# Miniprotein binders against tRNA-specific 2-thiouridylase MnmA (mnmA): the designs that were tried, part 27

Target 1, 344 residues: tRNA-specific 2-thiouridylase MnmA (mnmA), of Desulfotalea psychrophila (q6aiz6)
Amino acid sequence: MIKNITGIAMSGGVDSTATAILQKQKGPVLGFFMKLNQPDYETQRDRVSQIAQKLDIKLEIIDLTEEFQEYVLKYFSASYFKGLTPNPCIICNKEIKFGLFQQAILRQGVERIATGHYAQIHKTAAGYQLHKGVDPHKDQSYFLSRLSQEQLAHSIFPLGGMHKGAIYDLVEAHGFHDFRGTESQDVCFLEQDNVVDFLEQTAEFSASSGNIVMNDGKILGKHKGLHRYTVGQRRGLGISYPVPLYVINLDVKNNNVIVGENEQLFHKTMAISDIHWISQPEREDLLHASVHIRSTHKGAQASVILKENNRASVIFDEPQRAITPGQFATIYKDTQVLGSGVIL
Short names: E, the ipSAE of ESMFold2; O, the ipSAE of OpenDDE; V2, 0.75 times the mean of E and O plus 0.25 times the DockQ between their complexes.

## First folded at step 18 (miniprotein)

Design z8 (from z6 with P53W; at its last look DockQ between E and O 0.87; V2 from the best seeds 0.83)
Fold by ESMFold2, look of step 18:
Structure z8 (fold): chain B 344 residues (1-344), chain A 108 residues (1-108)
Amino acid sequence: as target 1 above (344 residues)
Amino acid sequence: SPAEEIKERIDRLAEELRELAEKGDIERLLDALEELIRALDELAREADELGSWELAREIRFLAELLRWLVDYMRRLANQGDYDRVNRFLQFIVYLLRLIVEYKDRIRE
C-alpha cells in the first residue's frame, strides 16, 4: 500500500482544481485551504469544500490570519517608511504560501505540496532549479524568485508545462463546467490599495502631507502621504501642468514627491541589495543576464556586477523606464530563474 | 567653461585608460581610474548646475562603481588573480564608452 500523501493547496479556482485532479490521478492526496484575511472567506471556504467533496478529497483548513497580518504590517510599513514600493506577492509566496503554510502541511506528515503555479521545478545534481512556465502569458516564475532550495524541494507545480486553455479543458472533462468565463478577477486580496488602507487603520502607521515639487523646488501641489505614490506614476497626482508629469522620486527626508517629464524616468544603472540565489551563478563577480524589474517587464539584457553582502550593480544595455526602489529585480538565464534582489 | 574643461580632461583620461588597458598596465590603469573618478565627481556637480539631473545621477553611479572596481581589482591583483583582473579590464573599456556618451550629452 502506498503511504506517501501529496498535499494539495486548494483555493477554489480553476488552477488549484486542475492541480488536485492531476495529483489525485498519481496517488493519495490531502487538500489544504489557507485562511488569511480574505474579504470573502466564507464564500471561498464553501467553494473549496464543494470542490474537495466532488473530487473525494479530505480538506483541512490552516488558519494563518494572525501570522499574515503580522507579516503584512511589518513588511509594508517598513517599506513605506523608507520610501520604497513593496512587492506583496513575492513576500507572501516566500513567507506565507511556501513558508508558514507549507510548514504546517509538512507537519501533517505529507512529503510534498502541489500548487497551481505556472512555473517549473527541475531537479539537477547541483540542486533544484526554477524555470518559467511554458505559457508565457501565465508564467509566475517572477513571483517565486525568493524561494529557497528547501521550499522548492517540497513543492510540485503540475501546471508549469501546460497552457491555460488546456487547464479549462481538463477541469471540464472532470465535471467542472462553470469556470470558463467566470474568473474572479474583481477581487485582489494583495492589491496595493487594500494594503495601504489596512496600514492607515493601524496605530503604528503615520503619514504626513507634503509637497509635490519639481527638481528645482517649484511647488505644484500637495500629496497625502508618500506611500500613495510610485515611481513612473502619471495619474492621481492632482496637479495641473502644461505637459504630462510623472513621479520621478520619493524624497523621504523632505517629504516631497518629485515629478518630471517622461524622459527623466529612463536609466541604464540600478543598484540591488538583499540578493537571494535559487541557483548560484557560475561567475561570482560579473555576469551578463536578462533582468526583469517588475512582473510586467519584458526583461532586458544587463551587466550584473556582484558585490559583497548580497549586493549588485546593474547596467542595462538599453535604458529602462521607471526603475522603482523597493520592487524586485529578477535575474534570468534563458528560462531559468537565478535569483532576485531588492531595487535601491 | 568649467564643464567644457572637465569634459576635455575626461577625454584625455579616457584615451590614456584605453591605451593602458591595451598594454595591460594594471597599476597605472588603476591610478588613472582614480583621477577619472575625481573628474566624474566634478562633472556631476556641473551637470546639476546645468539642470542635467538624470545624467548627473548616472555619472555619480558610474563614479561609485569605478571606485568599487579600483579597490576590488587591487585586491584581486594582490591575490594573484590576474584572469579576473583582465576580465574587469574589458568591462572598464565598456564603461569608458558609456562615460564619454554621458559626458557628450551634458549641455551648457
Scores: ipSAE 0.825, ipTM 0.943, lowest interface PAE 0.6, mean pLDDT 88
Fold by OpenDDE base, look of step 18:
Structure z8 (fold): chain B 344 residues (1-344), chain A 108 residues (1-108)
Amino acid sequence: as target 1 above (344 residues)
Amino acid sequence: SPAEEIKERIDRLAEELRELAEKGDIERLLDALEELIRALDELAREADELGSWELAREIRFLAELLRWLVDYMRRLANQGDYDRVNRFLQFIVYLLRLIVEYKDRIRE
């Protein structure tokens, strides 16, 4: 076992570049780039290669295209076709980035992989804890909420204790001046803006037109397939109404998009399933915690009633807007990620 | 109206449940909870009929949770785990407030 080499997940973004810089300062590193289904793979590869060269890091490309399709893209498509809103980034992290990709790296004798995620790992006697990054605007712990103890054991998050501004300063000090104003691609490999186009290109695509309806059953128009709509959506409805209407729910059974006013988007209750615990809570039946219902959610205090079969009922102290089936709910105690479940 | 009658029944049950929770009478409390669950189911149906489907959903959620809690608390009591029972009694009191809140939001 080459005991002292750290694998660097390099994506060509500022965060991965900073990670590479920081880890190289600590010891020997090997760079790794994932080949997936990136539309601009060649361009991205070249960029990563240039960065690696500039940093004098040996770069290896790991092709996980097929695995990405199997574990992430199928999940993504299937979810939308079921009227669910998936989080492919969480799945990608679990199955690909910290899954197959990590495993491939570890098989090369590397002990741990470093990524540019803004999160923190704390090693304790009871195991590894996942915590929020110190930068509240860049915290990515939500996306890592499905990682196992083993995955955490083999991961390093050098940026977890840093603010984004310091990251730019760091890379610029090392001659990388072109990162400002660019978004990091380290978390998501799918372009959100192309969701509909992507879905419609899938072999499984069989969208049927249906009705856009109010709660009272009044038909306001027609939709072009449920996959085009998410809870809380306002745009693209093609309906005229005296007040703003939002997608309140997707009725898959009747192939209806249910719309309503903004107030109707607020709920105090939700159910979650398929809970994965990073850290098992001390109280196994009832806990009060901060629950995030999407990646951009700031978290809200809630009572969480833990049930059998990795299920829970969640009651928020205050109503939350656009609780979306298929999204992940992450449960926090302070900065610690306890676990996550799928919103039903 | 049917909805108002159910709402009044829920108010009575809520008060009874608060009293029972304070007394620690678990068996009577569980019985009263079962009655509340039935009332909530009825209220949810009425809410649906009135077009208040969002409230109906919340009410049904609470009813389902209460069903689970009844069973769970019964198991706890049978196990002699009265500490947990007591914690859930307090939680039920909290839920009762929420139930009343949702009930009061239903308009005919």
Scores: ipSAE 0.814, ipTM 0.929, lowest interface PAE 0.6, mean pLDDT 92
ESMFold2 (binder alone), look of step 18: mean pLDDT 84; pTM 0.850

Design z9 (from z6 with P53Y; at its last look DockQ between E and O 0.80; V2 from the best seeds 0.82)
Fold by ESMFold2, look of step 18:
Structure z9 (fold): chain B 344 residues (1-344), chain A 108 residues (1-108)
Amino acid sequence: as target 1 above (344 residues)
Amino acid sequence: SPAEEIKERIDRLAEELRELAEKGDIERLLDALEELIRALDELAREADELGSYELAREIRFLAELLRWLVDYMRRLANQGDYDRVNRFLQFIVYLLRLIVEYKDRIRE
């Protein structure tokens, strides 16, 4: 076991580079790069290696390609067969980045792992709390809402108290001038189209064509599989109709994509299941909280009724557009992430 | 019309339920909620027939939530946990206002 060495998750982006700089200033570090199914793996590997070399950080590559493919295939195919829209980044964080990757790093004898996430970990007498990053435009706490107490205990988020501009200033002060003004290098390669194409090429995945229908059963066209559609979607329907139509539901029983007008996307009510608590509400079965139904959602106040079997009923104060089964609803109290559940 | 008769029944039940919640008459309130749930099931079917699909979905959700709440509050009362019962009484008053709002939005 290598005491006091901090592991650094390095990905070749500005955030991971800043993380490496900050942690190296505090003590000995060891860099780790995760091999998955990145389309440009060799290019990314070479960039991470060059950054590690410039910083005088020893870099180790951890190959999780097989584990990633098995977990992603199972999770996405099961979700799509049930008409659910999965969330790749939440699951990747929980199972891969802070799961298998963190475990592999800790087995090297490294005490804790720093990543470039814009979120804050607060240690309290009751345990670890997850809080929003201070930069509201970069906050990533939504994507970390499934982390366990053990996963948080082994994690360091040095960027959580910083704004993105300061991150660019930091890396530039250390000789890295190529990051500012370019697209983020932390963009998730697990975009829906990539995963859908991957699943369709897998012999175990099967999708049936079906109808695109109105609520009354009127057939407007054909679809090539429910997995290709998301609630709230307008583009890519391949239909002609006098008014704009949106996907309002995926009907697994009849293998139908149900479409309707925009007003049919607004609801105050939502059920969630499989709730995971980072910070469990004590002595409460009814709470009023901010609930985010996707990462880009600004959050909305809601009454949350806690039920048996890790389920809840959620009543928003105002209607919310395109509540999407399979995505995650994350429950906040002020800046604190309390937990998250799967939208039904 | 069938929808108008159901709406009038819901209005009467909502007024009765508000009075029972104010008095803290838990047993009568829970009995009246069961009648409201039946009226909401009927209203949701009428809303679907009238093409008010989003309201019908919301009304069915509230009916199912009220079914759960009736059972839960009976269990709490049997356990003597009246602090939680009282908190849910206030929440039910809130739900009644939402139910009346949805009822009023259904138009033939």
Scores: ipSAE 0.830, ipTM 0.942, lowest interface PAE 0.6, mean pLDDT 88
Fold by OpenDDE base, look of step 18:
Structure z9 (fold): chain B 344 residues (1-344), chain A 108 residues (1-108)
Amino acid sequence: as target 1 above (344 residues)
Amino acid sequence: SPAEEIKERIDRLAEELRELAEKGDIERLLDALEELIRALDELAREADELGSYELAREIRFLAELLRWLVDYMRRLANQGDYDRVNRFLQFIVYLLRLIVEYKDRIRE
């Protein structure tokens, strides 16, 4: 093991560039870029190459196209076809970025991988803790909620203690002036806006038309496949009603989109399964914690009743809007990510 | 109305359960919880009939949770883990408030 080399996950964005800069100041680095069959791969590759060159970092490309398809895209498509709303970024981080990609880097004798994620790792006697980034608007700890202790042990998040403004200042000080106003493309390669088109191009696409209904079974219209609808959705329903209606549930069994008023989107209860713990809670049966039900959710206080088989019941102190099956619920103690489960 | 009768029953059970929780009478509390669960199942059905589908869903969720809690608390008691039992007693008191809230929101 060449002691002291840090691998840098370089994507061409401001965050990865800042990460590269910061780590290079600390010691020797190697740059790595993932090929995932992104539509603009050549453009991205060229950009990363230019950044690496400017920083005098050796860049290696790791092709994980097939693995990405297998672990992320299949999950993504299959979830929608089951009436679930997936989070491909969480899966990608677990299986690809901090999985196969990290492993490939480590096999080259690198000790740790640095990424531009806004989160913090705290090493304790009991293990590694994952915490929120200090920038509340840029915190990405939610997306890292499925990482193992081993993955955390081999990860560095240099930006976790910084605000986004400081990141821009840093890269500009090093001659990178073109990042301002550009949304960090660290977006999952699946642009949300193209979800329907992507799904309909899959070989497995066989969605059938069904009814849009109220809870009482009143038919209001037809839908063009459940994969086009998500809980809380208002647009694209094609129905006329005296008050605004939202998708409140997807009934896969009957192939119905259930719609209702905004008030019907609010619930205090949910069930979660397939819980992964980053940090095992001290009390294994009942905890009061902040629970995030999606990546953009600010978190809400809840009682979490831990059950058998990595399941839990969650009761929020206050009603939460659009609890969506298939999304991940992430459980926090203050800034610490305890774990996450799939919302049922 | 059937709904009103069930609501009144739930109110009585809730009060009984609070008292039992305070006294620490676990066996009687578990029995009373089982009765509450039955009442909640009935209330959920009535809520569906009245068109309160979302409330019915929440009530069913609570009933299922209480079923699990009854079994779990019984196991804890049998193990002599009264610290955990006591924590869940307090939690049950919290759930009772929530149950009453949902009950009161069901309108005929």
Scores: ipSAE 0.858, ipTM 0.948, lowest interface PAE 0.5, mean pLDDT 92
ESMFold2 (binder alone), look of step 18: mean pLDDT 85; pTM 0.858
ESMFold2, look of step 19: ipSAE 0.808; ipTM 0.931
ESMFold2 (binder alone), look of step 19: mean pLDDT 84; pTM 0.855
OpenDDE base, look of step 19: ipSAE 0.851; ipTM 0.946

## First folded at step 19 (miniprotein)

Design z14 (from z9 with D83E Q90E; at its last look DockQ between E and O 0.86; V2 from the best seeds 0.84)
Fold by OpenDDE base, look of step 19:
Structure z14 (fold): chain B 344 residues (1-344), chain A 108 residues (1-108)
Amino acid sequence: as target 1 above (344 residues)
Amino acid sequence: SPAEEIKERIDRLAEELRELAEKGDIERLLDALEELIRALDELAREADELGSYELAREIRFLAELLRWLVDYMRRLANQGDYERVNRFLEFIVYLLRLIVEYKDRIRE
C-alpha cells in the first residue's frame, strides 16, 4: 500500500470539488470518476476532467455500469413493482460507491477514499461511528446508514464539519465560480430521471390498471399502475372529492390505490426489517432513539423493540406522517447513526 | 354496544396489569396480557366495522407486539433475567397508556 495517498471520488459537483481541494492540501491524492449509465455521462466526464486538470489531480475512470444495473437499478424497479418505494441512494452507497468503487480505488494502493458527503466518522476504541454532518440542511448520514465498519475505516468525509456556505466560499477561492445553483446530489444518479418514465422503459414493466378506492372500498377512479403512486402522494390521482385526498396505502394484492384524508396518514407504529447496525446498541432489546423514516425527515423520538432476525417494532412518541413501506428507517442516538432497517 | 363492552373490559384489564406490574407477579401478568390481546383483537374488528380503519391497524399492531412480548418475557423469566423483565414491565405500562388512548379515540 502506498502510504498517505487519498483517493478522491470526483463527480464534478461542488462538494466533490471541495473535497478534492481540501485533501490535496493535506497530501498526495488520486482522482476517481465513476462511470455509470448517466444520461449525461460525457458532459459529466468532461467537467470532472476539467476540474481534475485545474487542480492538477490525476484522474482515473472506473466503469461500474453493469454493477450499477445489477445492484441498484434492478432493486429500484423491483421495489416499485412490489408496491414499495425504494431508496436507491442507500443501496448505491452500500454496494457501489463505498462498495465496488471503493474497492477498486483501494486496489490502486490508496488507503482511503474521500467523498463530498456531509457526515462525520469518529474512530473509537469500539470501532468507527457514523455521525450527522454539522449542517442540518445538508446532512447525508441517512444515506450512509448501511455502511460497514470496513467501509467506514476506508472513508473520509472532509465536509462533515462544514456548512454549505463555507463550501461555496472554498471553491470560489480556488477559482470555481459556477457551482452556485447547481446542487449535484452526489449520492444518487437516478434523481434526475422521471421515475415513471424509467420504470415504463424497463423490460419487466407490465402496468395493470386498477381502482383508486377509499378504505371502505368506495371506488373513486382508476389508476394506471401502482408504480405511479407512493404513500402521501396527492398529485396525479385524477379524482374529484370534496376534501383533499392522499395515497394512504398501496394494496398490491387487489391492485388498489387506497386514498384518504390527511389525518389518515399519521401513525405511531411501524415495523422494520433487515436491520443493519453500524454501531450495535448497548441494549439489544429495547431502546429509545430518534428515528428518521425518510431522507428529508427530521427524526422523531420512538421506542424501538428489537426482535429476532434483524426486525423491530417501532412506536413513535408522536404520530408520524406518511410512513412508507420500502423506505429506510434510520435509528439515531443524538448525532450517531446506530443503524437502519427497511420499513414494512 | 359491543364496542363499549370491549372498551370496559380493556379498562379493567389495564388496571389489573398496572397492579400486577407493580407487584412483580410475572405469571399472572402474562395471563392478563393474553386476555388483553384478545380484547384488542376484538376491538380492532369493531373499529373496522365502525370505519376507524387506521385505529384498527394500530391496535392490531399493538396486539401483535404484545404477543411477542408475552413470549419474550416468558423466556426471560425462565432464564432468570429479571432485570430485562422489569424493563419490559415498565414498557408495558407505557403501552397500556397508548392502548387506552386508541380505545378512547374509537367512536361509534
Scores: ipSAE 0.840, ipTM 0.940, lowest interface PAE 0.5, mean pLDDT 92
Fold by ESMFold2, look of step 19:
Structure z14 (fold): chain B 344 residues (1-344), chain A 108 residues (1-108)
Amino acid sequence: as target 1 above (344 residues)
Amino acid sequence: SPAEEIKERIDRLAEELRELAEKGDIERLLDALEELIRALDELAREADELGSYELAREIRFLAELLRWLVDYMRRLANQGDYERVNRFLEFIVYLLRLIVEYKDRIRE
């Protein structure tokens, strides 16, 4: 029987390989690779199989292709129908990687699952905390901000306390000499253009053309569907104007892309909904925290006013560029992820 | 102009609200906030007419937030939670500075 076995999420890149090495040193392991709708699946499958063989790790493939396709279609279609710009990686982590995938692994009697995420899990008397990885250039805590206490309890992030250079040194010390100097093979394939192309090939997804307008209603051109545009975008508008214009808003009611100058992208205020707390502020209804409005955002200090129905009003100390409805605002206290909400 | 009249009214209310906050006169402060909220709604409409669309959106956000805060602070005061009332009082003083900044940026 499988007792005290650690599951390893293996994807064929340097981070998952280092994770497998580190966890095998600590005890018995089983490797797991999830099949999704990734475009280079066969190459990735072969690579992860070779790595598992070299490490003497038994590898299982868990096919979640149907579940992923159904979820992607449902989530993205619903988001775009509402004029929202979805965040696939946050939701995939919550529902697929730490949801269906984790559950499938746990059902085999594995107690915990290690992944190559650059983030830290701290167990305290009050529960599990999620913290930034120590390497600020590789930190992935933003994408994990929807995880539940149960999901964190079953998770191990061995790379969270390490820097990327040490990861390359580790795998090279164990006979893997060809990762350094190349792009990471743990690349997420859920980029905006890939998702848009995927949705357009499905018969159940539809979008209609409409106008590209300024706030005063002046028509500057036509758009090819609201789902092809995001707030802050300049490229791909196909319009002529004396100064650069950017997408300011997606107006679903009138099927309009609203454009304006860069200065119109800056706001201090935003509303968020559907707040999920990893570490709930006890009796707090007003807090001052660092808020990240996207994964590449450097974070900004803000006042967060907690309201009923899992909503909040957020006022940044300084204006923020391109606050985008449908993306996630992640609330940090120092290195700790408190929670996240959907930008309205 | 109508916008300048509203701006003058907001300046008077902001000064009154700062004084009331320093005194801790919660009942009068909440009444003055309700008047400020009405002035902000008027200013947002004028900002739209003047083409200051992004400022109008920000001002509407602040007006809605203040409506929520007035109701919330009344409930806290009725419950005797004056520590939290005072904390939000300090936050309102911060919001007044932002309101005056946005008011000053609306131009004809």
Scores: ipSAE 0.828, ipTM 0.940, lowest interface PAE 0.6, mean pLDDT 88
ESMFold2 (binder alone), look of step 19: mean pLDDT 84; pTM 0.853

Design z15 (from z14 with I59L; at its last look DockQ between E and O 0.86; V2 from the best seeds 0.84)
Fold by ESMFold2, look of step 19:
Structure z15 (fold): chain B 344 residues (1-344), chain A 108 residues (1-108)
Amino acid sequence: as target 1 above (344 residues)
Amino acid sequence: SPAEEIKERIDRLAEELRELAEKGDIERLLDALEELIRALDELAREADELGSYELARELRFLAELLRWLVDYMRRLANQGDYERVNRFLEFIVYLLRLIVEYKDRIRE
């Protein structure tokens, strides 16, 4: 009896461990761990190796350090130089985790790769659909909204139909008692603070101090570089003013952080570009849909006017706080991810 | 010029546009929208001078969207796609309400 080998993306956390357990029960598996020059790489490697050994899974390491550095430097530097706030997890999923890593695994003859993402893939006659994971507190579908049909076709998300508590129970039943209550060991160094540290350590990245100003030009203080600030931020401004002030805009041309009152953060309108459709709407140029402007956003109903060159104008039914250029807007129909675009 | 004169122009245009949309008079509606777009650009400049920066930004966005819609709806009408033209007429009426709301928030 001959079966396809399933690749397992192993990262040393509880979710990837549960994925490995579940997939090994279904047939032959091969484990893969991605090297990206993580600060804690050796600790993470040792942990992943221990888990693979305990599960009797052969583990291969895919070294993508050079490719990762090129992507991170180019994408994040370009974004920050334009006053944009990039989304590291979306780009890592699209270009690295399901891009270069998936391709390297497929080249070894593996047909499909399982990862520990909390999202669902539904195969239909019209193609693959991406849906929210059933655990609303762990759903990761927002971060997967740039995946192509080909990337989805090669992917398995065994945890998408499960809740986090069941995942802990599963791994404990298989001899892993270390995960409950412990910080994840596969924390991505692409988090905002880690990305800032990485960019500042790179010789080609340069940022300069400038002014923190009101819209009328009044100078309230100095900033440490535009890349350290995000629209909607209040903490870390180092300014004094009679009412709370928030970052309203990053003005690259004048090297200014523009601040204002909370009410100035609310808008009904935004433009998006570079729209990628997982499931393209048929015969529509005006949609009414749920749009998420960040992963923690609860979603808001909006009119979406589809324009030429994968652009759209979005008008929310209710004002939304801190719409942030460079982040991604993800368009949902109920639980289904239709696609996403870059906020302008 | 005072923003109040521009706001009165917008009120008159919004009333005219609602009537034209109810009648389905597409050609006249699109012509009147071009006048509204000019008034919105003027109001956005006045809003900036008055310190209503976020409303100015929203008004400029709506003016640019209306420019695109005028061109697009004219193309749809030329293609005979009146079902889609009618959907955008309803959307235009929604945009008019938003424009009037924003206009009313601008203070001298």
Scores: ipSAE 0.845, ipTM 0.944, lowest interface PAE 0.6, mean pLDDT 88
Fold by OpenDDE base, look of step 19:
Structure z15 (fold): chain B 344 residues (1-344), chain A 108 residues (1-108)
Amino acid sequence: as target 1 above (344 residues)
Amino acid sequence: SPAEEIKERIDRLAEELRELAEKGDIERLLDALEELIRALDELAREADELGSYELARELRFLAELLRWLVDYMRRLANQGDYERVNRFLEFIVYLLRLIVEYKDRIRE
């Protein structure tokens, strides 16, 4: 292993550019760009190349197009067809960005990969802890909730202790003035694509029309496939009702979209499965923690009852809106990410 | 009404369970919990009939959780792990409050 070289995950965004700048100040770096099935790959590649050149960083391109298809896109499509709302970013981070991509970088003799994620890694005697970034509006720790200890051991998050404003100032000080207004979500490569259009282009796509119904079974209209709807959705229902209606559930068995009033979106209870622990909690049967039910959720206090087979029951102190099957529930102790599970 | 009768039964059971939890009578508490679970299942059905579908869902969730807890606490007791049993006794008291809350929200 060539000691002291840091690999930089370069995407052409402001965060990765800032990361490159900061790490280059600390020591020798190598740049890496991940080729996926990005619609604008050529444009992104050119941008990254220009940034790397300006920073005098050697850039290597790692092609993971096939792996991304297998691990992320297949999961994405399959989830929607099951009436679940996936989180491809979490999977991409686990399997691709901090998985195969990280491993490819490490094979180059690099000890660690630096990324532009807004999160913090704390090394302790018990292992590596993942914590929230200090910028609450930019915190990306939720998306990293499936990382292993090994992945964390080989990761650096230089931006975790910084606010977004300071990042812009940093890159501008180094001659990069065109990043303002271009928020690249460096976490997910699927964001620019219409989810519906993407799904309908898949070979496995088979849309079946069904009913939009109330809980009592009253039919209000027709839907054009369950994949077009998620819990909490109001737009695109094509129904007329005296009060606002929302998707409250997807009934895959009967191929129904169940709609209801806003109040029907609030629940105190949920179940989660496939729990992955970054940090095993001290009490393995019952804990009180902050639980985030989606990436944009601020977290809510809850009792978490840990069951067998990496399952848990969660009871929130206060009702939570639009708990969505297929999303990840991330469990926090203060700023520390303990782990995450899939919402059932 | 059937719903009201079940609600009254739940109130009685909740009080009994609180007392049993305080006394630490685990075997009797587990028996009473099994009765509560049955009452919750019945109330959930009534809630569905009354159109309180979301409350019914939450009641069914709680019933299932309590089923798991009964089994788990029994295992703990058999292992002599009374510390964990006591923690779950406290938690059951918390759940009882929640059950009563949901019960009281069901309207005919």
Scores: ipSAE 0.829, ipTM 0.935, lowest interface PAE 0.6, mean pLDDT 92
ESMFold2 (binder alone), look of step 19: mean pLDDT 84; pTM 0.849

